VH-VL binders against UPF0305 protein MTH_811. Designs and how they scored, part 5

Target 1, 155 residues: UPF0305 protein MTH_811, of Methanothermobacter thermautotrophicus (o26902)
Amino acid sequence: MKGSDALIMALRNMAATLGVYDLMEVRVFLERSCRFVQERYRAIYVDAYMSMVVDSVLDLKAGFSGTPEMDDARYSLRDALKRLDEINAPTIVGLTVLYRTYVKGEPLHPPGTPFPGGFEVEKKDGVHYCPVKDKQSDNPEALCDICIARQSPLP

## First folded at step 17 (VH-VL; from y6 with heavy chain M105W S107H)

Design m5
Fold by OpenDDE, fold request of step 23:
Structure m5 (fold): chain C 155 residues (1-155), chain A 123 residues (1-123), chain B 108 residues (1-108)
Amino acid sequence: as target 1 above (155 residues)
Amino acid sequence: EVQLVESGGGLVQPGGSLRLSCAASGYSFSSGYYWSWIRQAPGKGLEWLARIYHSGRTYYNPSLKSRLTISRDNSKNTLYLQLNSLRAEDTAVYYCARHPSYYYWSHGLFDYWGQGTLVTVSS
Amino acid sequence: DIQLTQSPSSLSASVGDRVTITCRASQSVSYNWLAWYQQKPGKAPKLLIYGASSRETGIPSRFSGSGSGTDFTLTISSLQPEDFATYYCQQYDYRPLTFGQGTKVEIK
């Protein structure tokens, strides 16, 4: 079995253990996590994250049949798992992070996610860009280094 | 509710060292928040000194890095600050504070503070 | 280091007055990562505003923050007796974290 296949199977197994209660709880978690996001963006972020979580769980439960987007040049799966463990990420959050990053090849914020100053997550020529990625270098809790997005170029 | 209580302050001589403690309750250091020390000289503003993550990763104010050590004991749920080669200008109230946990937006904020402990450096 | 300069350093006001405090950064603060704290004598600072304009939970609506880039403002729409204190701005975009020198709001 290919590594990518093993991962997707593991994620499917994880997803199978999750229920409506977990999906309900994750919103509370996200709201707490986004507590100090600027007020005008908070709801946007929570909703975006919630949608990503729900979609990920549903995709996995339904048996995602797409081609995994694992890239050896990315943050290693091993290190990602370690990071998720270190920050005590809930299972559903870890699942979402891993699924989006290593299977779907999607950033941890969807394109169009706004940031103060008129910035947003962008996709250009197949590459995802995030305006805040480099600002997280001294934030061990950040998952930005796992995220496939690159730092947005300076205007 | 998170509570922070600093201790270890007092009168110290120039050239000496201070060792401060911050006992946390209501939250465990091992749970993953950032913790900092901030000081305030009498009648002056606030100066950030150092930060530590539960993993042990530390950050220091460059102006004091050579003299500062921030550490923690998760088993005791206690934060520590060591400052060596004390000078008169190190006289201040020293606060420990918590940084709100968030993946990228809030780790530079301070939502909970201790009452502070006064350190007076004088011969 | 990023320097934050508050204006004024002190002011006298009466209950009911509108109070405005400015914080200017030596360089642009990204994503409005600017906070305001209130400190009363003998007490630790208390977080009032984060993200330049968002009130911390429990903070009265008379407190508001605005601004972006290098210029930020804290406004107390109607000063109350309990608002006489020293206020500090703080940036959390750059390391080291830095505070303004403070603005003391005194009773006229």
Scores: ipSAE 0.678, ipTM 0.897, lowest interface PAE 0.8, mean pLDDT 91
Fold by ESMFold2, fold request of step 23:
Structure m5 (fold): chain C 155 residues (1-155), chain A 123 residues (1-123), chain B 108 residues (1-108)
Amino acid sequence: as target 1 above (155 residues)
Amino acid sequence: EVQLVESGGGLVQPGGSLRLSCAASGYSFSSGYYWSWIRQAPGKGLEWLARIYHSGRTYYNPSLKSRLTISRDNSKNTLYLQLNSLRAEDTAVYYCARHPSYYYWSHGLFDYWGQGTLVTVSS
Amino acid sequence: DIQLTQSPSSLSASVGDRVTITCRASQSVSYNWLAWYQQKPGKAPKLLIYGASSRETGIPSRFSGSGSGTDFTLTISSLQPEDFATYYCQQYDYRPLTFGQGTKVEIK
């Protein structure tokens, strides 16, 4: 747990330095990342991701401390840091990814995130499922391989 | 504004090799976009050949992967395609095209294309 | 490989006509990851529609896309002189990426 406590402390220190310009930067990043999401869903996805970022920052600023979920993560912390550096993620995006993955044990797409065809991110029997995880396997910029959600079973 | 210009086309003989270039301006290959080569035989449809990401990762159409190499030179902002063991069916206009880099649900779309370069394989 | 079959292969129409082009996939295209491109002679293809039904920026409202699963359509509600071109569907659900064979729209 000692290494996990160091992570939480580092995330709190990062969150303490974040301000309105960091939120503007992440919004720009998300808008670009969702540019070709079907028009009806685009605002929904951007707003869902923004809420996730804001909630993560607020949790950390409030001094949130919980049991780390290190064993539930698909990637080791070191591998996740390498992936975030490879995509040149904004600092606040990296903070959110690490917090959600290794502290909260939650998926990078909030549960209920809708997809065309009536699919969504779901939680069943303690396991999160994402309908599109495997579709990103050849996208080196996707963060789906860090995400704790599993691929939803095919119909 | 993004501009992609293909070059290196022309007449080649069967069994030879093909090396094409795509020069980019307006955006760079280091900006986190993906790029592909696509070809179009005369009077035929479009065929995706290969993709490369700024990190150097590559993906190939399985039907051609043994003959095909995609590469890039970021210092020259240029994408390359090498195709060996040329056959008559490789006669086509060859395009380079851009994929949006951070658009998860757009992985595989082409939001900008070059004007193409014609390759003719004939003795 | 997923085969995309367009129909018709060509058509003739007059300015003002409503034109519909069909794209049928050999397997269901998940999440409507299907695009439409326009290509004029001697020019590069241009993205019109993504996600089966979303117009790219700057594309006139007379272009619309619909469909799901295996059957998709591109509709031009009132054909204009600049719309005479070849149209291609493309799936981006499966690898390799594949295109339809094209539909040539000609002036009558």
Scores: ipSAE 0.250, ipTM 0.721, lowest interface PAE 4.5, mean pLDDT 81
Fold by OpenDDE, fold request of step 23:
Structure m5 (fold): chain C 155 residues (1-155), chain A 123 residues (1-123), chain B 108 residues (1-108)
Amino acid sequence: as target 1 above (155 residues)
Amino acid sequence: EVQLVESGGGLVQPGGSLRLSCAASGYSFSSGYYWSWIRQAPGKGLEWLARIYHSGRTYYNPSLKSRLTISRDNSKNTLYLQLNSLRAEDTAVYYCARHPSYYYWSHGLFDYWGQGTLVTVSS
Amino acid sequence: DIQLTQSPSSLSASVGDRVTITCRASQSVSYNWLAWYQQKPGKAPKLLIYGASSRETGIPSRFSGSGSGTDFTLTISSLQPEDFATYYCQQYDYRPLTFGQGTKVEIK
């Protein structure tokens, strides 16, 4: 079995244990986590994250049949797991991060996610770009290293 | 609610060392937050000194890095600061503070502070 | 290091006055990662504003923050007796974290 297949099976098994309570709890977690996000963006981020979480759980429960997007050039799965453990990420958050990164090949913020200064996450020619990727290099809680997005070019 | 209490301040001679403690209650150091020391010379502004993550990762103000050590004991829920080779200019109130936890935005803020402990460096 | 320069360093005002404090950064602060703190004598600083313009929970509406890039402003729309204190701006975009030199608001 390929590593990617093993991962998706593990994620499916994890997703199977998650219920409505977990989805409710993750919202509370996200709201608390976004406490110091600028007010005008807070609701946008919480909603976006919730959408990603819900979609991920539903996809996995439904039996995702797509091709995994694992890439050796990305942050290693092992290190990602260590990071998630280190920051005490909830299981459902970890699941979402791993699913999006290593299975779906999607960034941890969807295209269109806004950032102060008129910036946003973008997808151009199949490549995802994030304006804040390099700004969190000294933040162990940031998951930018795991994220597939590249740093947006300088204006 | 989170409470931080600094201790260990007092009179120290130039060339000596200080070792400060910050006891936290109402919150665990192992919960995934940053903790920092900030100092304030009498009648002056604020200077960030060092930061530590619950995992033990440390960050220092480059201007003082060679003399500073920040550490923590999760079992005691206590933060520590050691500053060596003390100078008169190190006279200050030393605060411990918590950084709010967030993946992208808030790790540089300070939401909870201790009352501070005064260190006076004088011969 | 990023230097934050506040203006003025001190001011005298009366209860009911509109007070404006500016903070200028030596280089652009990204994504408005700027905060304001209030400090009273013998006390630790208290967070007022984060993200340049968002009030911390429990902070009265008379406090407001604005600005972007290198220029930021804290405004107290109607000064109250409990507002006489020293105010600091702080950037959290760059390391090391840095504060302004402070603005002391004194009673006239």
Scores: ipSAE 0.530, ipTM 0.871, lowest interface PAE 1.2, mean pLDDT 90
Fold by OpenDDE, last read:
Structure m5 (fold): chain C 155 residues (1-155), chain A 123 residues (1-123), chain B 108 residues (1-108)
Amino acid sequence: as target 1 above (155 residues)
Amino acid sequence: EVQLVESGGGLVQPGGSLRLSCAASGYSFSSGYYWSWIRQAPGKGLEWLARIYHSGRTYYNPSLKSRLTISRDNSKNTLYLQLNSLRAEDTAVYYCARHPSYYYWSHGLFDYWGQGTLVTVSS
Amino acid sequence: DIQLTQSPSSLSASVGDRVTITCRASQSVSYNWLAWYQQKPGKAPKLLIYGASSRETGIPSRFSGSGSGTDFTLTISSLQPEDFATYYCQQYDYRPLTFGQGTKVEIK
């Protein structure tokens, strides 16, 4: 293995094995992961993430571009892998999380994703902010710790 | 070819501040690269200080974060470093450096460096 | 912070010698995100190796890197006069980015 080359090769190889069945697993996983989210937002999150998963897989199959922008306190790759394993994340979800976090430098919810109180994921000056970043203690299956987003400031 | 030229070094008093500049040519700060400051005390090793992306996103060494500010002016294609509350141990050659884009994961590498500018903190 | 410890801190060698420098990390470096730099007096460091074993463009083939996890090695197969310098390992898996303390390769 050779640094970043090893990671991208691993992700590409992983992506090459994924199919329609894997997409079904994503939905089940997301529904489970979002079970503590208010019902009115669940569909939005699930749909948004599904789109991200598809895009990530396609990017990995076809190649990718862009300079990653990771947060200051990112999880190590090892820790991220452990976390994904602990929550029994499907391979395709793990792939997406790793790709977005360590390759694309993007949050696990896209900018514009709404949250209660009229808040949303935002990108400002190259930094992604999430209104609920530090409020996931009651959701042990959340991937927020891995996510590059920072906690949004108080309004 | 990328060229980096640091300036602003010199003799400064303890408790003061330094403001360094790094003029870049060959590539624009808005091209998608990261840029960092690294310093080296005389006869010592290398210490990473801060990094900035063209978008303005910044990263700091936690040990110095409270005293450091990295910034850039894209219109001037110039990188800046501000370090406050200077101490004797801040005496060092300060380098600006570019992060390459190998496989888009090399944001922690440094492929181009300036010549460095010496900052001496002394009474 | 991740600490990188190089061994030895200094060594003496002759032109034509095989030189080996080791770098040990306090924590495992993911996917070999470890680099090597060469620095000559009064000059900025020069990137030699990235990804533990990939040579930077323009770097002679006599320079090679190997290793994984916590143990990495830089090898100069046949030392040339221009290779007398200080060498640093650097990890870029964790922030803050950190360097080894350096290994000075001197003329015997």
Scores: ipSAE 0.000, ipTM 0.578, lowest interface PAE 11.8, mean pLDDT 87

## First folded at step 21 (VH-VL)

Design e2 (from j1 with heavy chain T103V, light chain S30N)
Fold by OpenDDE, fold request of step 23:
Structure e2 (fold): chain C 155 residues (1-155), chain A 123 residues (1-123), chain B 108 residues (1-108)
Amino acid sequence: as target 1 above (155 residues)
Amino acid sequence: EVQLVESGGGLVQPGGSLRLSCAASGYSISSGYYWSWIRQAPGKGLEWLARIYHSGRTYYNPSLKSRLTISRDNSKNTLYLQLNSLRAEDTAVYYCARHPSYVYWSSGLFDYWGQGTLVTVSS
Amino acid sequence: DIQLTQSPSSLSASVGDRVTITCRASQSVNYNWLAWYQQKPGKAPKLLIYGASSREEGIPSRFSGSGSGTDFTLTISSLQPEDFATYYCQQYDYRPLTFGQGTKVEIK
């Protein structure tokens, strides 16, 4: 079995166990995590997270696998799988990032997602760029480091 | 509610060392938060010194890194700061503070502070 | 390090006055990661504003923040007796975290 197949299987297995209660917990977790996001962006962020979580979980439950987009230069498969050791709100978000990155080839936040300071997620020449990609180094729990997006050029 | 109480301040001689404690209550320092020390010289502004995550990961102000050690004891729910080779310029009120979360857009903020402990460096 | 320079360093005002404090950064503070704190004598600073313009919970509506890039402003729309204090801006885009030198708001 290929490494990518193992990842998809793990993601599907986890997704199969998830219910409405789990998603509610994810919402609470994300609201807490986004508490100190600038107010006018807070709801946008939380909704964006939740939309991606729900869509990913539904896709996985339905048996959707997509086209593998593995990139060990950013995060090894082994390390990615370690993030799935337990099922809780953070790992569900992690599952979403893993699915989107390694299966869908997409960032967590789609192009057009705004960030404070007049920034937004962009896609240029097939590459996704995130304004805050490199601003997560001090977060030991950050998932952005495994996201397919690259750091946007800063002014 | 989170409460922080600093201790260990006092008069110290130049060249000596200080060791401060910050006892936390209402929240475990072993949870997924950052904790920092910030100091304020008399009548002056604020200077961030060091930060620690419950995992033990530490960050220091580069200007003081060689002299600073931040640590914690989870069993005592206490944060510590050691500063060596003290100078007169190290005279300040030293605060411990909590960061609201480890997420980057909040990890640089301080939502809870202690009342501070005064360290006076003088011969 | 990023330097934050507040203006003015001190000001005198009366109850009911509109007070404006400026914070200028030596380089652009991205994503509006600029905070404001209030500090009273003998007390620790208290978080007022985060994300340049968002009020912390429990902070009265008379406090507001604005700005982006290198220029930020704290405004007290109608100064109250309890607002006489020193105010600090703080950036959290870059390490190390840095504060402005403070603005003391005194009674006229």
Scores: ipSAE 0.796, ipTM 0.916, lowest interface PAE 0.5, mean pLDDT 91
Fold by OpenDDE, look of step 21:
Order: sequence, then C-alpha cells, then structure tokens
Structure e2 (fold): chain C 155 residues (1-155), chain A 123 residues (1-123), chain B 108 residues (1-108)
Amino acid sequence: as target 1 above (155 residues)
Amino acid sequence: EVQLVESGGGLVQPGGSLRLSCAASGYSISSGYYWSWIRQAPGKGLEWLARIYHSGRTYYNPSLKSRLTISRDNSKNTLYLQLNSLRAEDTAVYYCARHPSYVYWSSGLFDYWGQGTLVTVSS
Amino acid sequence: DIQLTQSPSSLSASVGDRVTITCRASQSVNYNWLAWYQQKPGKAPKLLIYGASSREEGIPSRFSGSGSGTDFTLTISSLQPEDFATYYCQQYDYRPLTFGQGTKVEIK
C-alpha cells in the first residue's frame, strides 16, 4: 500500500468517528483562535474554516476518489502530527489540516479569503499564495509552515 | 480573570543586576500565549523588552538582548526577568503583560498587564 | 525598528469634545496590526483598540480607531471625565514591538 493510500484510509477512519460534538469543539476552538482578528473578518474566517471542516469530513465519509497531492518536499507528515498535538488542536481540525495539505493539495485558507490591507488568498497558475504566510514565522501556533501556500508578493 | 503582580523592584547600583518576578493567577502560563516584559522610564514611553512562549521559546529586543534573560517557573506560575550591567537609563517601571498568539494569526498586542514595579538605578 | 510618531504630543480638551490622535509609522504597518492603549497616572496601559479599528471588549463605543498603511487615528467622539489620560499606539507587524511616544489628553 502506498503511503498516500494509508493516509487516506486513516483519515477516513477518523472521519467516520466524528459527530456533532466534534463540530461544536471546532467552533469553540476557531472562535477562540480569532479573538483578536479584526472583528469584520472574524465571522468570515470562522465560517470559512467551519465550511472547510465540514466539507473535508463529508468528502472523507463519502470516500475520496481523487489523486493524493502528497509532496515530500513539504513539512513532513510526522512533524505535522507533532505540531498539531503541541497546539492541542481538536482532532477534527487536525484531520482537516492533514486532508487539505497532504491529500487534496489545498491551502489552509481557501482562495478568496480576505486579509486586512486589501489582500486575499489567491491561486495563480496552479500555485496558491497567502498574504500573511511569512508574518507567522514567530507564531509557534501557526500552521503556515505546513500549509502549501506561498507568500504573496507584497506591494 | 487573569491577574499579574510584579515584584523585585527597588534601588540598584550601576553595574548591578535586577531580577524581577511576575506572579500570574487566573491562568496558567504553561497553558498558552506569550508573556512579556515592558518597561517605561519616568515620564517616557513604553519599550518592549522580551517575551516567552508558554512552551519556553524566547524572543528579545535586539537592543538589550545581550543583557536580558526572560524565564518562567511553571510550578510557581511565575515569570522572571533578569537585566545585567544596569545603567541609569534602565531606571523604569517594569511591567509584565500577556499577549496572545493563536493559530493562523499573530498577535503582538497586550491584553493583560501587571501594576508594574519600579527599578531605580543610582549610585 | 519601526518608529511610531503620535500627533499631537499633548492636547487640552473639554468634556464633550471630539478628540483625534494620529499615529504615523516610519513604514507601512501591514494587516492593520496596530493597537491603541490608554494609560492613567500610576497605572498600567489598558488595551482600547486592536487591528487598527476593532474595539476591545468593555471599551465604550465613543472610542474608535481607523487608518491603514502608515497613518492611523484614534478618535474619542465625546470626551468624558474618565478619558483624561495618555494614549499610546503600538505596532505588532515588525519585531521588535514598538510604541508611539504618547499623547497626553489634559483638561482645558
């Protein structure tokens, strides 16, 4: 079995155990995490994150049939798991992060996600860009180093 | 509610060292966030000195890095600051403060402050 | 380091007045990572505004923040007796974290 297949199976098994309580937990986690995000963006971020979580769980429960997007040049899966544990991320958040990053090859914020200053997450020529990636270097809780997105060019 | 209480201030001679304590209550310093020291010279503005993450990672103001040490004792829920080779310019009220750090968003603001402790450097 | 220059350094106002304080950064502060604090004599600073324009919980609605890039503003729409204090802006986009020199709001 390929490593990618093993990961997908593990994530599917995890997803199968998740329920309403887990969604409640992730909501609380996200609201807390956005405490000092500008208020006009807060709801946008929380809703976007919740949607990604729900979509990921549903995809996994339905059986993902796409081609995995694992890249060994990125943050290792082992280290990602360790990081998620260190920050006490809810299981459902960890699942979503792993699924998007290592299976679907998508950023941890979807394209179109706005950031203060008139910026947004973008996809150009198959590459994802995030305007705040490099500004999280001194944030031990940030998962930007795991995220597939590159830093957007700043004006 | 988070409460911070600084102690250890007083009169110190030039060339000496200060060691300040910040006793935290209402929240465990080992549970999350950054914890910082900030000072304010009499009648002057505010200067950030150092911060420590709940995991133990430290950051310093480059202008004072060589003389500063920030540390913590989780068992006592206490933050510490040591500043060596004291000068008259180090005379200030020293504050400990919490500044949050969350997933996907860096926050270098300070939401909780102690009352401060005065350090006077004079011969 | 990023320098923040507040204007004015001091001002005199009366209860009920609209007060405006400006904070100018030596370079652009990204993502509006700017905070405002209030400090009264013998007390620690108190967080008022974060993210340039978001009011901290428990802060009266008469306090508001605006601006982006290099120019930021704190506004008190109707000055109250308890608002006479020194106000500081602070950026948290660059390290080290830096504060403005302060603006003292005094009774006219």
Scores: ipSAE 0.726, ipTM 0.911, lowest interface PAE 0.7, mean pLDDT 91
Fold by ESMFold2, fold request of step 23:
Structure e2 (fold): chain C 155 residues (1-155), chain A 123 residues (1-123), chain B 108 residues (1-108)
Amino acid sequence: as target 1 above (155 residues)
Amino acid sequence: EVQLVESGGGLVQPGGSLRLSCAASGYSISSGYYWSWIRQAPGKGLEWLARIYHSGRTYYNPSLKSRLTISRDNSKNTLYLQLNSLRAEDTAVYYCARHPSYVYWSSGLFDYWGQGTLVTVSS
Amino acid sequence: DIQLTQSPSSLSASVGDRVTITCRASQSVNYNWLAWYQQKPGKAPKLLIYGASSREEGIPSRFSGSGSGTDFTLTISSLQPEDFATYYCQQYDYRPLTFGQGTKVEIK
């Protein structure tokens, strides 16, 4: 079995262990994390992120069999796994990060995800941009350094 | 109900060391909240000193980085701050404070503060 | 570090007065990540406003914030006896986190 096939198999096995409790815990964390986000953005941000998590879990439960898209990955799989272990990431967090980064080749926040100040994740000329990537680089719990998106130009 | 109690303040000599404790109750310091130390010199504004993350990783105010250590003991539910090579300008009330989350825009604000402990560096 | 300069440094006012305090940043505070705190003698700071204009839970509506970029304002529309305190702005766009030098609001 190849390394990429092993990744997909591991992700499918992880997805099989996840249920509504795991999704509820993610939502609770996201709502807490928006404590100081302006009210008009909170629900939109939480719903966008939750949709990404739910879609990732459902894709893997449905038996994803494609080839991982590794061409935009900035972290080796080994280094990403080490980082997830360092933060003691929950299974659902590890699953979504690895699936989005190494299988889909997509940023952790979907394009169109709103951020405080009216900025959003966008895809332009084949490149994904995140308005807060560099700001999150100093946060050891943030996974933005694994994410394929680049920092948006200054606002 | 979160409660933060600082201790270890008092009179210290220039050139000496300061070791402060912040005992947390109502929440485990390892349960996904983030913690900072902030100080306020008499008659002056507030100065952020350091932050410790859930993972145990730390970040320091660059102006004080060579003299600061922030740490924790999860079994005692207690945060610590050590400041070495004390100077007169280190005289201040020292606060510990909680961040609601490790997400960048939430980790920049404090939803709970301790009452502070006064440190006086004698002349 | 980003410096925050508050004006005025102090003011005297009567109960019922409208008070305006300004905070000027040495660089643009992106996304309006600026907060206001109230501090009474011997007490820790209390968060009033976050995101430049959002009131913290439980804060009376007489407190409001506005501004963007480098210039921010806290307004107290009708002072109450409990509002005599020192007020600080704080930016959280950049690290290290920095605070203004304070504005003391005194009775009389």
Scores: ipSAE 0.267, ipTM 0.696, lowest interface PAE 4.4, mean pLDDT 80
Fold by OpenDDE, last read:
Structure e2 (fold): chain C 155 residues (1-155), chain A 123 residues (1-123), chain B 108 residues (1-108)
Amino acid sequence: as target 1 above (155 residues)
Amino acid sequence: EVQLVESGGGLVQPGGSLRLSCAASGYSISSGYYWSWIRQAPGKGLEWLARIYHSGRTYYNPSLKSRLTISRDNSKNTLYLQLNSLRAEDTAVYYCARHPSYVYWSSGLFDYWGQGTLVTVSS
Amino acid sequence: DIQLTQSPSSLSASVGDRVTITCRASQSVNYNWLAWYQQKPGKAPKLLIYGASSREEGIPSRFSGSGSGTDFTLTISSLQPEDFATYYCQQYDYRPLTFGQGTKVEIK
C-alpha cells in the first residue's frame, strides 16, 4: 500500500492502544519534560503540547478522513523515525509528531505558541511560520528540522 | 535518583591513551537521555568534550580533532570515553554528566554530574 | 565557538553581601539558553539557574539570574557562608557547548 496510507493505519493502530490512563500520564510527563522551560512559558507549553496529544489521539481514534500531507520535500519519514528513536520518544509523543508532520501537515508547536522576543507561531496564507526555526539549525538535538514550519520573516 | 561514578583516571604518559568509565545507577543510560563528558584542567574552567545519544549518535568538540571516542554499554549501564595522543594539556578532572530531555528536544545543560576522575598526563 | 566571558574573574565579599556576576556571550544566546553552576573545591558543578532566570529545584531564593541576548547576570542577594565557591555560566544554544571562565567568590 501507499506509504502515506500505511502510516495513517499504523498511527491509528497506535492510537487504539492508548486510553484515558495514557492521557493522564502524558500530562505528568509533559510537565516534567518542560521543567527547564522558562517559568512564564511552562504552563503555556504544557497546555499546548497536551492539546496536541489529545487532539491527535482523538482524531486517530475517530478515524481520520483527510488526505495525508506527506511531502517528499520534507524531512523524510525514515529519518524522523530514526530521530524519534534516538531520543527514545514515548509512543504518544512519537505518534503526535508523526501525525502532525506527515498526516495533518501542522507544526510541532501550534499557532499561537509564544517564543522569546514577543513572537509566536503563525499560520499565514496556508503556511506555518516559527520565529525561531532557523535558530535551531545549530541544535542537532531539536526536532525542528522535522517540523513543517518555516522561519518567520523579520518584522 | 541518578548516580554517576567515573573511573579509570590516573597517571598517563604523553602520547598514550586514556579510557574512562562512567557507571550510572538509578537510571538507565538507554532511557532516552543524552550523556556527555566534560573536563576541567586544574584551576581552569570547564570544557565540553563529547555527547552520545540514545541511538548511539555522537557529537564531539571540534577542538579535540578526532582524538575522542564516546561510547556506551547498555548491558553495563556504563558510558566510556577514549582519548588518544595525550598531551600535557589533557591533564584534567573528567566528568560525565546527563542532559535533561524535553518532549521534542534535549537541553544542553547538565542536571546530573559524576564526582569526576583525575587524569594526569606527565612523563 | 561561542565564547562566554565572566566578570569579574574573582571577588571578595562578606556574609550578607549582595554579589553580582556577569556573563557576556560573543553571540546572542537564543531562548535564553544560559545556565549558571556553582562549584566547590573537589566537587562537580551544581546547576543553579537555567533558561537565564529559572532556579533549579532546591536552589535557595537568594540566587537569581537575569539577562538576555549577550549579557547575563547571576545575583546572590545575601551571601551565605556556603556560597563561597566558583560560579560558571554555560550556553547550550550552540555546539560545541561552552562555559565561562568562572568567577571565584572568596570570603573577605
Scores: ipSAE 0.114, ipTM 0.747, lowest interface PAE 2.0, mean pLDDT 88

